# Ledger of designs, part 4: VH-VL binders against q9r0b6r508to684

Target 1, 177 residues: q9r0b6r508to684
Amino acid sequence: HIRSDFRHGAGGWQIRSMGVSKRPLQWSQSGLLLGLRGGEELSAPKKFLGDQRLSYGQPVILTLQVPPGGSPPPIQLRLEGAGLALSLRPSSLPSPQDTRQPRRVQLQFLLQETSEEAESPLPTFHFQRLLSNLTALSIWTSGQGPGHSGQVLLCEVQLTSAWPQRELAPPASWVET
Short names: E, the ipSAE of ESMFold2; O, the ipSAE of OpenDDE; V2, 0.75 times the mean of E and O plus 0.25 times the DockQ between their complexes.

## First folded at step 4 (VH-VL)

Design w01 (framework fv_adalimumab_6cr1; at its last look DockQ between E and O 0.03; V2 from the best seeds 0.00; counts 0 for: pae O 9.8 > 2, placed apart)
Fold by ESMFold2, look of step 7:
Order: structure tokens, then C-alpha cells, then sequence
Structure w01 (fold): chain C 177 residues (1-177), chain A 121 residues (1-121), chain B 107 residues (1-107)
């Protein structure tokens, strides 16, 4: 699997914006300050891109630290690839926890058409085609962030992959009709 | 154990300068915003200045803006307040205070014991 | 500026009494209110934030309530170690003002 944990920097993540202003990410040893303004996305580095077909049906896992009294903001993953674009919603919500302190939560985004935001998700073949040449993976928030002036900290991003064929070169059963 | 230890207070004349230091231990200093809060003798508390975890956001109370400079050295786990052009109304116990978040939320879970600054002729 | 007005300015009560301290903001501050305890010669200690959330390690006899402009700190059963001055503080907007304090004494 492919991971950013931000212990030694922003890991190649960048803010992407339609506006004219370009601002640097802020980071700490524990992660990135997500803090997105309107029209901004947090874009993944190249290691998350390219041929990611082995991640179909697997989760992208975001580990967040949320300020006291807050909750994870509404986050979408946006994917672009092979001339296609789509947005994913979290496949599960975190369990209720004590919100009186800063806390860590995980959001999972299953890389499957059932996680798409659209009313009519892409057919399975098109989703897998998108993953064959992923050109962008981005984090976007549409709602108000948690708490007063607080912003969530992005502590880890993991792209899960099923890599059984790395050790078994001839994958006869991997190809679908 | 979270500890904040202020130093550098003393008696100074108006118009002079003083530099306060705060040594932090017992937590990951780089993950938190830090503040200075002061309390004039026999009076209430007044927020003075804030600095984010990476010094990327800095705020001052109007009464000290342009005269005081907050800074931090994350390699030394230290917070500083350079106080220039001191006035009698700056007389107070100055507290180093820890925020709960990496950018200022402006409420303070741990405070040092304070260092007294007296500005008088 | 948001003015924070505490009432009363001082009070005396017996051990075991329920005591209440009020804090009024001059304009709405949602739940962005903290309460601090300051014992003589000591630094302030955070008791409550977000109007009603008890800070870790603070005894459960302390509680906070309110939203908007009117807030209350309650000590359900006053103990000798609760002799202190109590401050409210808004953190909604600059200047992040503190109340003038309420001194609590044992009779």
C-alpha cells in the first residue's frame, strides 16, 4: 500500500486552487493542517497516481485529528483518470466518541462505484479504467469545519492495495472479461 | 508532565526594553500554538499575544502591537516576548500559556507560574 | 469589544453549599466560553471550555452551562480547596476578554 504520514514534511501534497492565490501547506510533525479555503483542494503526490487498479474495492484511509468539540468536516475524495472524474463519499462514519478532547478519527473511502456521490455511479468497467491511469487524487471539503477557528490535522493518508501478484509474476486469474 | 517556566522579568524604566522567555517541556511543543497572557497587580487577566505552531500566524493585543514581538524556537522548545518601549501600564505578571491546537483557539489549558514585569521610574 | 460581566464580585459560602457564578457577554458568543480558577499566588487553571465541557482532571463537582450571552459556573458542593477567584473568558473574537473575577471564600 502507499502511505503519507507527514513525519518529515508535507510529503509532496499541495494545495490546488482555481483562484490566483497560491499558499503553502502548513505542517507539523503530526501531520498537515487541512484548513482549506473555498475552491481549494489538497492534491496527492505522484506516488498515489498512475496505475492503481489493485486498489479497486479497497479503501483510501484518512487519519484525522479533530479539535475539541468538533467532528470531521464533510470530506470528499476526488479522482481523475483516463479522461474520467468522480467524487467519493466516506464509506463509513466514525463511531461516537468523547468529543471533549482532541481526538483521532479515520475516514474510509472505498474505491468502488458504490461510494460515488453521483446518483448514477459509473459502471464498474469505467471505474477500473479511471484507476488504470489515475492523474489526480484530491481531498475537498464543502462544509464548515469543526469548532471555532479550529482546523483538522491530516495525520495519515493510506491507499490500500492488494499486491498478491508482486511475488507471483503470472497472474492468470487477475484479468476480468 | 506539562511544564512552562517563564523568565526574564524585572524592574525597568519606561521606554526601555525587556525580553521574556518561556521554557516548555512535557509535550510536543511544535504541535501547539502558544500565548502570552498578563495580569496587572490586583487586576484581571488580559490576553497579549499568540503565535501558531510554525510562527505562520501571529496576533497581538492592540495595546502592545508595534511594541511587542512574539517568537518561538521549536528546536529549543522555547517561547519569547520581546517588549520594547515599555510603559507603566505594561506592569503585570506575564504568563506563558499553552493552546489546545496548532493554530490559536484562545483558551489555555496550561499556564506557567508567571514572571513579574514592573515598569516604573 | 465584548465585555464580560461576572456576578457576584465575591461570595462566602459554607463547605458543602452549592454555589453559582454567572457571566454575561455584551453580545452573543455561542459557546466560546472558558472558566478558570486562580488560587492566591498561583497561575490560573482551566476548569471548563466550550461553556460546558469539563477539562480533564477537574473534579466533577464543577459544571458549566449556558450559551449565547448568559453563562453559569456551578460548584455542586463547595470544598475548602475551592477558595479562589474564578474568571470567565470569551474566545469568540478579539480581544478575547476575561470577566473581572469572582472571589469565593469559605465562611
Amino acid sequence: as target 1 above (177 residues)
Amino acid sequence: EVQLVESGGGLVQPGRSLRLSCAASGFTFDDYAMHWVRQAPGKGLEWVSAISWNSGSIDYADSVEGRFTISRDNAKNSLYLQMNSLRAEDTAVYYCAKDQWLVPEYYFDYWGQGTLVTVSS
Amino acid sequence: DIQMTQSPSSLSASVGDRVTITCRASQGISNYLAWYQQKPGKAPKLLIYAASTLQSGVPSRFSGSGSGTDFTLTISSLQPEDVATYYCQQYDSYPYTFGQGTKVEIK
Scores: ipSAE 0.006, ipTM 0.533, lowest interface PAE 9.4, mean pLDDT 80
Fold by ESMFold2-Fast, scan of step 4:
Structure w01 (fold): chain C 177 residues (1-177), chain A 121 residues (1-121), chain B 107 residues (1-107)
Amino acid sequence: as target 1 above (177 residues)
Amino acid sequence: EVQLVESGGGLVQPGRSLRLSCAASGFTFDDYAMHWVRQAPGKGLEWVSAISWNSGSIDYADSVEGRFTISRDNAKNSLYLQMNSLRAEDTAVYYCAKDQWLVPEYYFDYWGQGTLVTVSS
Amino acid sequence: DIQMTQSPSSLSASVGDRVTITCRASQGISNYLAWYQQKPGKAPKLLIYAASTLQSGVPSRFSGSGSGTDFTLTISSLQPEDVATYYCQQYDSYPYTFGQGTKVEIK
């Protein structure tokens, strides 16, 4: 899996507006403070980019920490590649939770073409082309976050691959004949 | 569990300086915004200053701006308030107060016992 | 800026009584309101935030309600240890003003 846990810094993530690098990120050992203004997006470093076809149908998982009285903002994942672009919504919303304390929530985004009519789904072939040369993976929000700053803490981003590394070797009990 | 202990208060003449300290324990200090809130004798509460977890955001009440400086030392779990050009109107108990978030939300889940600052001749 | 007005300024009630304290903001503050309890000679203690969310460890006899400009703190059955001054605070916008306080005493 490709992963950013932000334990040692922003890890190459950048806030961009209109495709160019913009303001500095605020970092803690617990994560990145995610507060996006209109037109801004948080852009992934190169390790999330390139040929990601092995991630087709697999989730991108965001782990967020939100303030006690708040809920996660409506976060979307934007993919760009091969001259194509697609925005994904979470495959499921966080379950209702106790708001009395800061809490962690996970958002999962399945890397698949959407069937949502308003966002014009891509044919499967075009989506595979996009994943074959991913040039941007970005996080953005369509609404205000919780509290004064509208900010949440982004604790981890994981891009899941369907191809296990070590488990491809046959078990010792299997016979070659 | 959570403890905030203020120190540095005392009697001081107008125009002089004092530095308040707050020692924090029982929580991860560098994950929370911190505040100073004061209360004049027999009167209500007034927010004074705020600092985010990383000192990246700092704010002051208009009444103290330009005279007071808030700072923190996360390695020492300590919050400070440098008070310059003190006025009689600054006489109050000063409370160290913990926010519930990394950036100020301006409400306070834990408070220290307070330290009295008296500005008088 | 936003002014916070509490009423009454003081009250005396008997143990077991239902006590209500009101707080009015001069402008809409949504639900960005906290309630604090301050016992004589001690620091304030957070009771309620976001107008109606009870802070962990606070007895269930305390409750908050309201939104916009009108807010209420209720103590459903007053106990001797509830003798204190109660403050509301708006945290919607600077200057994050506190009310003047309501002193609660037992007859």
Scores: ipSAE 0.141, ipTM 0.684, lowest interface PAE 4.7, mean pLDDT 85
Fold by OpenDDE, look of step 7:
Structure w01 (fold): chain C 177 residues (1-177), chain A 121 residues (1-121), chain B 107 residues (1-107)
Amino acid sequence: as target 1 above (177 residues)
Amino acid sequence: EVQLVESGGGLVQPGRSLRLSCAASGFTFDDYAMHWVRQAPGKGLEWVSAISWNSGSIDYADSVEGRFTISRDNAKNSLYLQMNSLRAEDTAVYYCAKDQWLVPEYYFDYWGQGTLVTVSS
Amino acid sequence: DIQMTQSPSSLSASVGDRVTITCRASQGISNYLAWYQQKPGKAPKLLIYAASTLQSGVPSRFSGSGSGTDFTLTISSLQPEDVATYYCQQYDSYPYTFGQGTKVEIK
């Protein structure tokens, strides 16, 4: 697994804010502050990049801290590599919680070319190419969401890796013949 | 104020080519994915193509795949649609449309007034 | 392909009337639905996205509801300037299809 826990800094993450919502990256021991207005792109550091084919089919997990009664803003995950790009939506959305205390929620993004939550399908071979040379991994947030009465923090990012089971797995469909 | 101004439409014969342009202003152009959406006369709307902020992600409708090419010049705040091998069914008003995201979310918060493309023999 | 079916195709109502337009998706699209207003000879205008989120600058008389397959656009009090064709659009999955439109007129 590759992880950013933000305990000792922003860990190389960078922010690009859109429009009038431009702001510097704000880090605390609790995590990175997500904007509440406008769209933002958080770019992952190099350790998340490169050959990430071992993460095929595995989740990227974002751990967020949301304010009481709040929910995380809409978030997409963008992958870029080999001249290709793909945006992923969360595989599951956290249920709204009516609590008076901040809560941590996890968003999972499955690294797959086809998903009900994916905006558009990508041929498997191209997706594998993308993962083999991942040049960018970015978190997008609109800053908009229900129940945003406080700060939303990105507390952790985890890229899940699987061990290859080459002996038991059929050839991947993306293998060119 | 967000403004999108399409140009390049006109009358062409089938098989010919045409290049549409869209001039964007009033927003940071390279912060948003852009789209082309068309509307045949008296008909509904049809999404045509999308391009992410850095051109890293490009999509086409099946109806135009292989014939149309979407591109952008962020330095010029411009979106383009190169239309080759035009067909009668390509006749439509072509709208430049802005996405809300860097990469296409595929709904459009701003539209241009459109430019008419007529393909007829 | 996901088919978006709007109902009715056209309607005529009086100023001040409550107007309801429905959009049905041939399959579940969660809340990935947008509504647009298009006045004659003009560009479409985004009214609602995410099924129920009002676009900035859109009058509060417009509202959207629904999830899954059935969606509704409501104009709480129809105004003369609301004369237009309204379109729903799903952006759940490719291809990103529109409804056939609903023409709204004033009596």
Scores: ipSAE 0.005, ipTM 0.583, lowest interface PAE 9.8, mean pLDDT 88
ESMFold2 (binder alone), look of step 7: mean pLDDT 94; pTM 0.948

## First folded at step 7 (VH-VL; framework fv_adalimumab_6cr1)

Design e01 (at its last look DockQ between E and O 0.05; V2 from the best seeds 0.00; counts 0 for: pae E 12.1 > 2, placed apart)
Fold by ESMFold2, look of step 7:
Structure e01 (fold): chain C 177 residues (1-177), chain A 122 residues (1-122), chain B 107 residues (1-107)
Amino acid sequence: as target 1 above (177 residues)
Amino acid sequence: EVQLVESGGGLVQPGRSLRLSCAASGFTFSNYAMHWVRQAPGKGLEWVSAISWNSGYIDYADSVEGRFTISRDNAKNSLYLQMNSLRAEDTAVYYCAKDEYDILTGYSFDYWGQGTLVTVSS
Amino acid sequence: DIQMTQSPSSLSASVGDRVTITCRASQGISNYLAWYQQKPGKAPKLLIYAASELQSGVPSRFSGSGSGTDFTLTISSLQPEDVATYYCQKYYSAPYTFGQGTKVEIK
């Protein structure tokens, strides 16, 4: 597994801007602030990139700290690789909780075609080709809340890899074609 | 017991500067965002500024942007407000307030100081 | 920026009356709304957070409700010590805007 846990720093994560702002990333011992402005994404460091084919069919797991009585905002993963780009929605969402304290929740993004935000007209096996040379992994949120900065902390990012047994398991569709 | 004690208020002429301090005790100051809120005589509450635990996120109300500077010294458990180019409309009681939880400057303000009066008059 | 509008600006009521104060946000703020009580000459005190959650040490006659844009603070049976100005506040992100206040007095 490849992991950022942020207890000792920002772990090489940075804000990637589309000409909106180039502001510094805010960090605490509890995590990174997901207060993204319009056009901004939180971009993963090099260790998450490159050949990540062993993560196909596995989740990217985000651990978040959300405010009391709230739920996580809409979060998308954006992937770029092999000249392709796509966005994923979470494969599962935690239920809302009404507590007086911030709570930690996990969002899972299955790295598989079923997680794509919208029907993609991309070539057959595009997801697996993208993962063969991943050039960007980014976190984006609509920021649907009051004001311009969010209060959700990103406490951990984990990229899950397949076990050796999966390499010997019955072929996935890309092995058969 | 959480305590916040403001100081540094007083009478000052327009165009001059004043620095407010807030001494914090009874909690781990370095884990929390902090705010300044002001209240003009006979008026309502107006949020002035926020600062994250590490000073990495700072924001201001439009009315004070460019003139006021919020800062903190976590080693001294102290919050500051440097007020430059003061105007008559900055006359108010200034409160420091603790955000309820750490870096997240989106919680309610659970503890307030008793305030320090700033009067800007010639 | 989101405006916070309280109604009424002031009210007078008798001891034992049910008192209702409303707060309207110009845009949806989910449940990120707090209520504060400020007695004359004193600092504000947090009563309610997350629109409906009672802060520790606050009497149970205080309650909050609402979500989105319309919020209500209710005092189920007004007491003499409840004479104060009450403020709503949106939070979550800057600006942390307060309503203009509602002054509550005993007749």
Scores: ipSAE 0.006, ipTM 0.504, lowest interface PAE 12.1, mean pLDDT 79
Fold by OpenDDE, look of step 7:
Structure e01 (fold): chain C 177 residues (1-177), chain A 122 residues (1-122), chain B 107 residues (1-107)
Amino acid sequence: as target 1 above (177 residues)
Amino acid sequence: EVQLVESGGGLVQPGRSLRLSCAASGFTFSNYAMHWVRQAPGKGLEWVSAISWNSGYIDYADSVEGRFTISRDNAKNSLYLQMNSLRAEDTAVYYCAKDEYDILTGYSFDYWGQGTLVTVSS
Amino acid sequence: DIQMTQSPSSLSASVGDRVTITCRASQGISNYLAWYQQKPGKAPKLLIYAASELQSGVPSRFSGSGSGTDFTLTISSLQPEDVATYYCQKYYSAPYTFGQGTKVEIK
């Protein structure tokens, strides 16, 4: 497994925005603060990148902390590699792990070919090619959504993978620096 | 009211360079992404380039990648397009457009300038 | 890249007629589709966003529908001031590709 739990920092995650948000990435021991205005992109660190073919069909799990009475904001997962790109929507919304205040919920994104409703659906061969040289993994979130009077936090990102932890492995030559 | 005013267009020979400017007013410029869109005479619209509020994200159409450079100066409420190695097919009216992006329910280009004409001819 | 194709390329109708313009994406783009109106010698104007949301200040005779790959712009009752070229555009991510345009004229 490849995991960011944000217990000791932002862990190399970076933020971009195309909308009205003009804030830096904000970290706390509870997680990364998600923006409430405009669209934002959170880019994963190198340990999530490279050859991720062993993660084919496996879930990427985002754990979010939402305010009482709130719901997860709209989120998509974007993959880039080998000159290809694909956007994934949540495949499941499991029950909250903690219903106490604040509430934690999980979003799952299966690393598989998407339906025709996705902007960039790929044949299996191309999707495998993308995973073989994953150069970007990013979380896209909208600042719009119900129940966002309080803070929404990204508490954990987990990718199921048989590869060794990137921080304990040699750098992948195909990963962009 | 929102206002976008392009400038810098003109006649130029192939292979030469030109720099366009867009002056913005009527909104908090530094909060929004900006775009360039062009339109060849009598033809349709073609997206050229995009830049986020802090220049952290930049993208180009394949037709201009490697030749054009988008930039901005938020202190001056200005957007720029440096066009190098110009070709005849770059002849067009160039518009700057304000972005109103949201990944699920967002707007697109909600305000446009009047455009500035660039003519590339020998 | 995703191709955006409009139909028809041009049409002529009478005042008061119902006008329909179609936009097809070569791949699914969800509801990330905008419609623009461009009058001769003028810059484009946003009409519809998110496939079906009417931009503020746009007359209610304009409406948009569709999702995935097939989208439609409808003018319920064509007016003389609606003479223009209309463009669809995908805008979820770059490239922000436009359709080739549909020229609408009055008979």
Scores: ipSAE 0.007, ipTM 0.582, lowest interface PAE 10.0, mean pLDDT 85
ESMFold2 (binder alone), look of step 7: mean pLDDT 92; pTM 0.943

Design e02 (at its last look DockQ between E and O 0.13; V2 from the best seeds 0.00; counts 0 for: pae E 12.9 > 2, placed apart)
Fold by ESMFold2, look of step 7:
Structure e02 (fold): chain C 177 residues (1-177), chain A 122 residues (1-122), chain B 107 residues (1-107)
Amino acid sequence: as target 1 above (177 residues)
Amino acid sequence: EVQLVESGGGLVQPGRSLRLSCAASGFTFDDYAMHWVRQAPGKGLEWVSAISWNSGSIDYADSVEGRFTISRDNAKNSLYLQMNSLRAEDTAVYYCAKGEYDIFTGYYFDYWGQGTLVTVSS
Amino acid sequence: DIQMTQSPSSLSASVGDRVTITCRASQGISNYLAWYQQKPGKAPKLLIYAASTLQSGVPSRFSGSGSGTDFTLTISSLQPEDVATYYCQKYNSAPYTFGQGTKVEIK
């Protein structure tokens, strides 16, 4: 499995905006702040990219932390590769929880045509072609307020493989300034 | 206390324009998507339009696309619906609705205004 | 577009009866389904979101179930104040379509 655990840094994740300079992520030991503005995406580091065909039919799993009385933002997982692009909605739903306490929630995004967010799915085999040379994996949110500290956090991202594989990612070498 | 108050409804002739307003209070307005939902007399609910917190994403029902324009002013905590080229079938009570963010990629409406009646008749 | 169909369109039941209203989506919408109650002359009120999660302040006699295409709103013991029209609504994507409504009356 390929993972980002944000305990020691932003793990190479960046805010990506179409054609503009990236701005710094807001980060804590508990995760990355999901305070994205319009036109921004949270872009994954290169370890999630390249040839990811072994993840076809497997989930990408996001772990979120939601503050008491709050709601997580709408989330889409966007993929680009081999000249193709698509967006996915969660394929599994979180279990009901008491919203009066901070809670952790997992979202799964199945890397398969039937889980596409797009109104029309890609032609047969285009999803696998996309995964043969993945050039971007991004998280898109909408309906969030800008820059609010202590809001919804992204605590972990996991890319699952059909073959169990161990991820040995080193800790980040920098700390939040 | 969340409060949504619509205004601007009234009697108008077909082909004319009308602008609805919704004043919001009791929550951080610019954290939430806002919607218009309408209900013709004696009929069910019909979603009309949605606008994201920063106006970066806007959706319309097919029945109003090209004629209605949704907008918001976050500094004034206000939502608007500009309705042009009005038709008799646009006659309805128009509700302002607050969209709730959730871990789902959509919106359900946790708070509603009391509505403002628009009557399009010659 | 995904169509939302409610059944029945209306019903009459006695106080204390169990009432069941169904909502069917023409395509799968996972659990992105909400239920609303609307009393005559009033704005709709959210009862349930995420198919089964009760909104704060909603009496426990209301419950929701289902996933995918088939959803159910249940009133375990109908009360006089539950006379209303009930709507389901999908929210997996725009358009955020409502069912046509189910009118509930006391007989």
Scores: ipSAE 0.006, ipTM 0.494, lowest interface PAE 12.9, mean pLDDT 79
Fold by OpenDDE, look of step 7:
Structure e02 (fold): chain C 177 residues (1-177), chain A 122 residues (1-122), chain B 107 residues (1-107)
Amino acid sequence: as target 1 above (177 residues)
Amino acid sequence: EVQLVESGGGLVQPGRSLRLSCAASGFTFDDYAMHWVRQAPGKGLEWVSAISWNSGSIDYADSVEGRFTISRDNAKNSLYLQMNSLRAEDTAVYYCAKGEYDIFTGYYFDYWGQGTLVTVSS
Amino acid sequence: DIQMTQSPSSLSASVGDRVTITCRASQGISNYLAWYQQKPGKAPKLLIYAASTLQSGVPSRFSGSGSGTDFTLTISSLQPEDVATYYCQKYNSAPYTFGQGTKVEIK
């Protein structure tokens, strides 16, 4: 597995604001602060990239800390590689929070082809090409949070592999289309 | 209450330039992308240009690319459209619009100004 | 570029009638579709976004449906104040193209 647990820093993650949020990336031992207003893009570091075909059909798991009475904002995962791009939606959504304490929830994104919900469906062959040379992995949030009454934190990101990922191949430039 | 007020429209000859302004109030201006949308007399709506909250991202319709320049002054809560090399087909009511963003995608427009008329004619 | 085509271009119906307007995209745009109402001499007003989400303050007789390439705006019971031209708009990416509009009148 490839993992960011944010225990020792932002781990190379970067943020780009697309809406109301104008803040820089904020890290704490509890995780990365997610914007509650406006869209944001969080870009994964290099260790998540390269040949990720061993993760085909496996989940990318985001662990979030949600404030009391809140829910995680809408989140999508974007993959880019081999001149291709694909957006993934969570395969499972957490139940609404009804507690007086912060709650950790997990969102899972299966690394597989999307179908009718996708703007442009990607054939299996092309999806394999994308995974074989993953050049970007990013988390996108809508900025619609739990009424700004608390903070939503990204506590962990895990890319699941069928086999242990001990050696990561860097992205290649051999595919231009 | 959200208000958008366009100004600067008028009659101009082909090939000339015109600068439109939009004054915004009733919301945090620098939190939102702003847009220009135009409507020729008796015709439909046409998106013209977009600018992000910090001017870091700008888009134009093909029909105006290279001739129009969108800009903003967040300190003045103002949006601008510099229109150069104007053509007859640029004749339209020009609206400034507040943009709402959807992730992975673009903008829809939840508030509009009253519009300002630009007439390009010899 | 993606083309947005509305149908019909115009319609006339009686008060209380169910009215349906369609919007077709030449390529898939998921649910990234908005609907606007424009009354004569006025600026457009947002009715629906995300294909089916009603904007705050809009009467419940308005509804939207669809995904991919085919979308519909429905007025369950047409009212006199609904006389206007209606536009769909894609926002999957720039350009943010509008349909050509559908003029709705009362008989």
Scores: ipSAE 0.021, ipTM 0.646, lowest interface PAE 5.8, mean pLDDT 87
ESMFold2 (binder alone), look of step 7: mean pLDDT 93; pTM 0.948

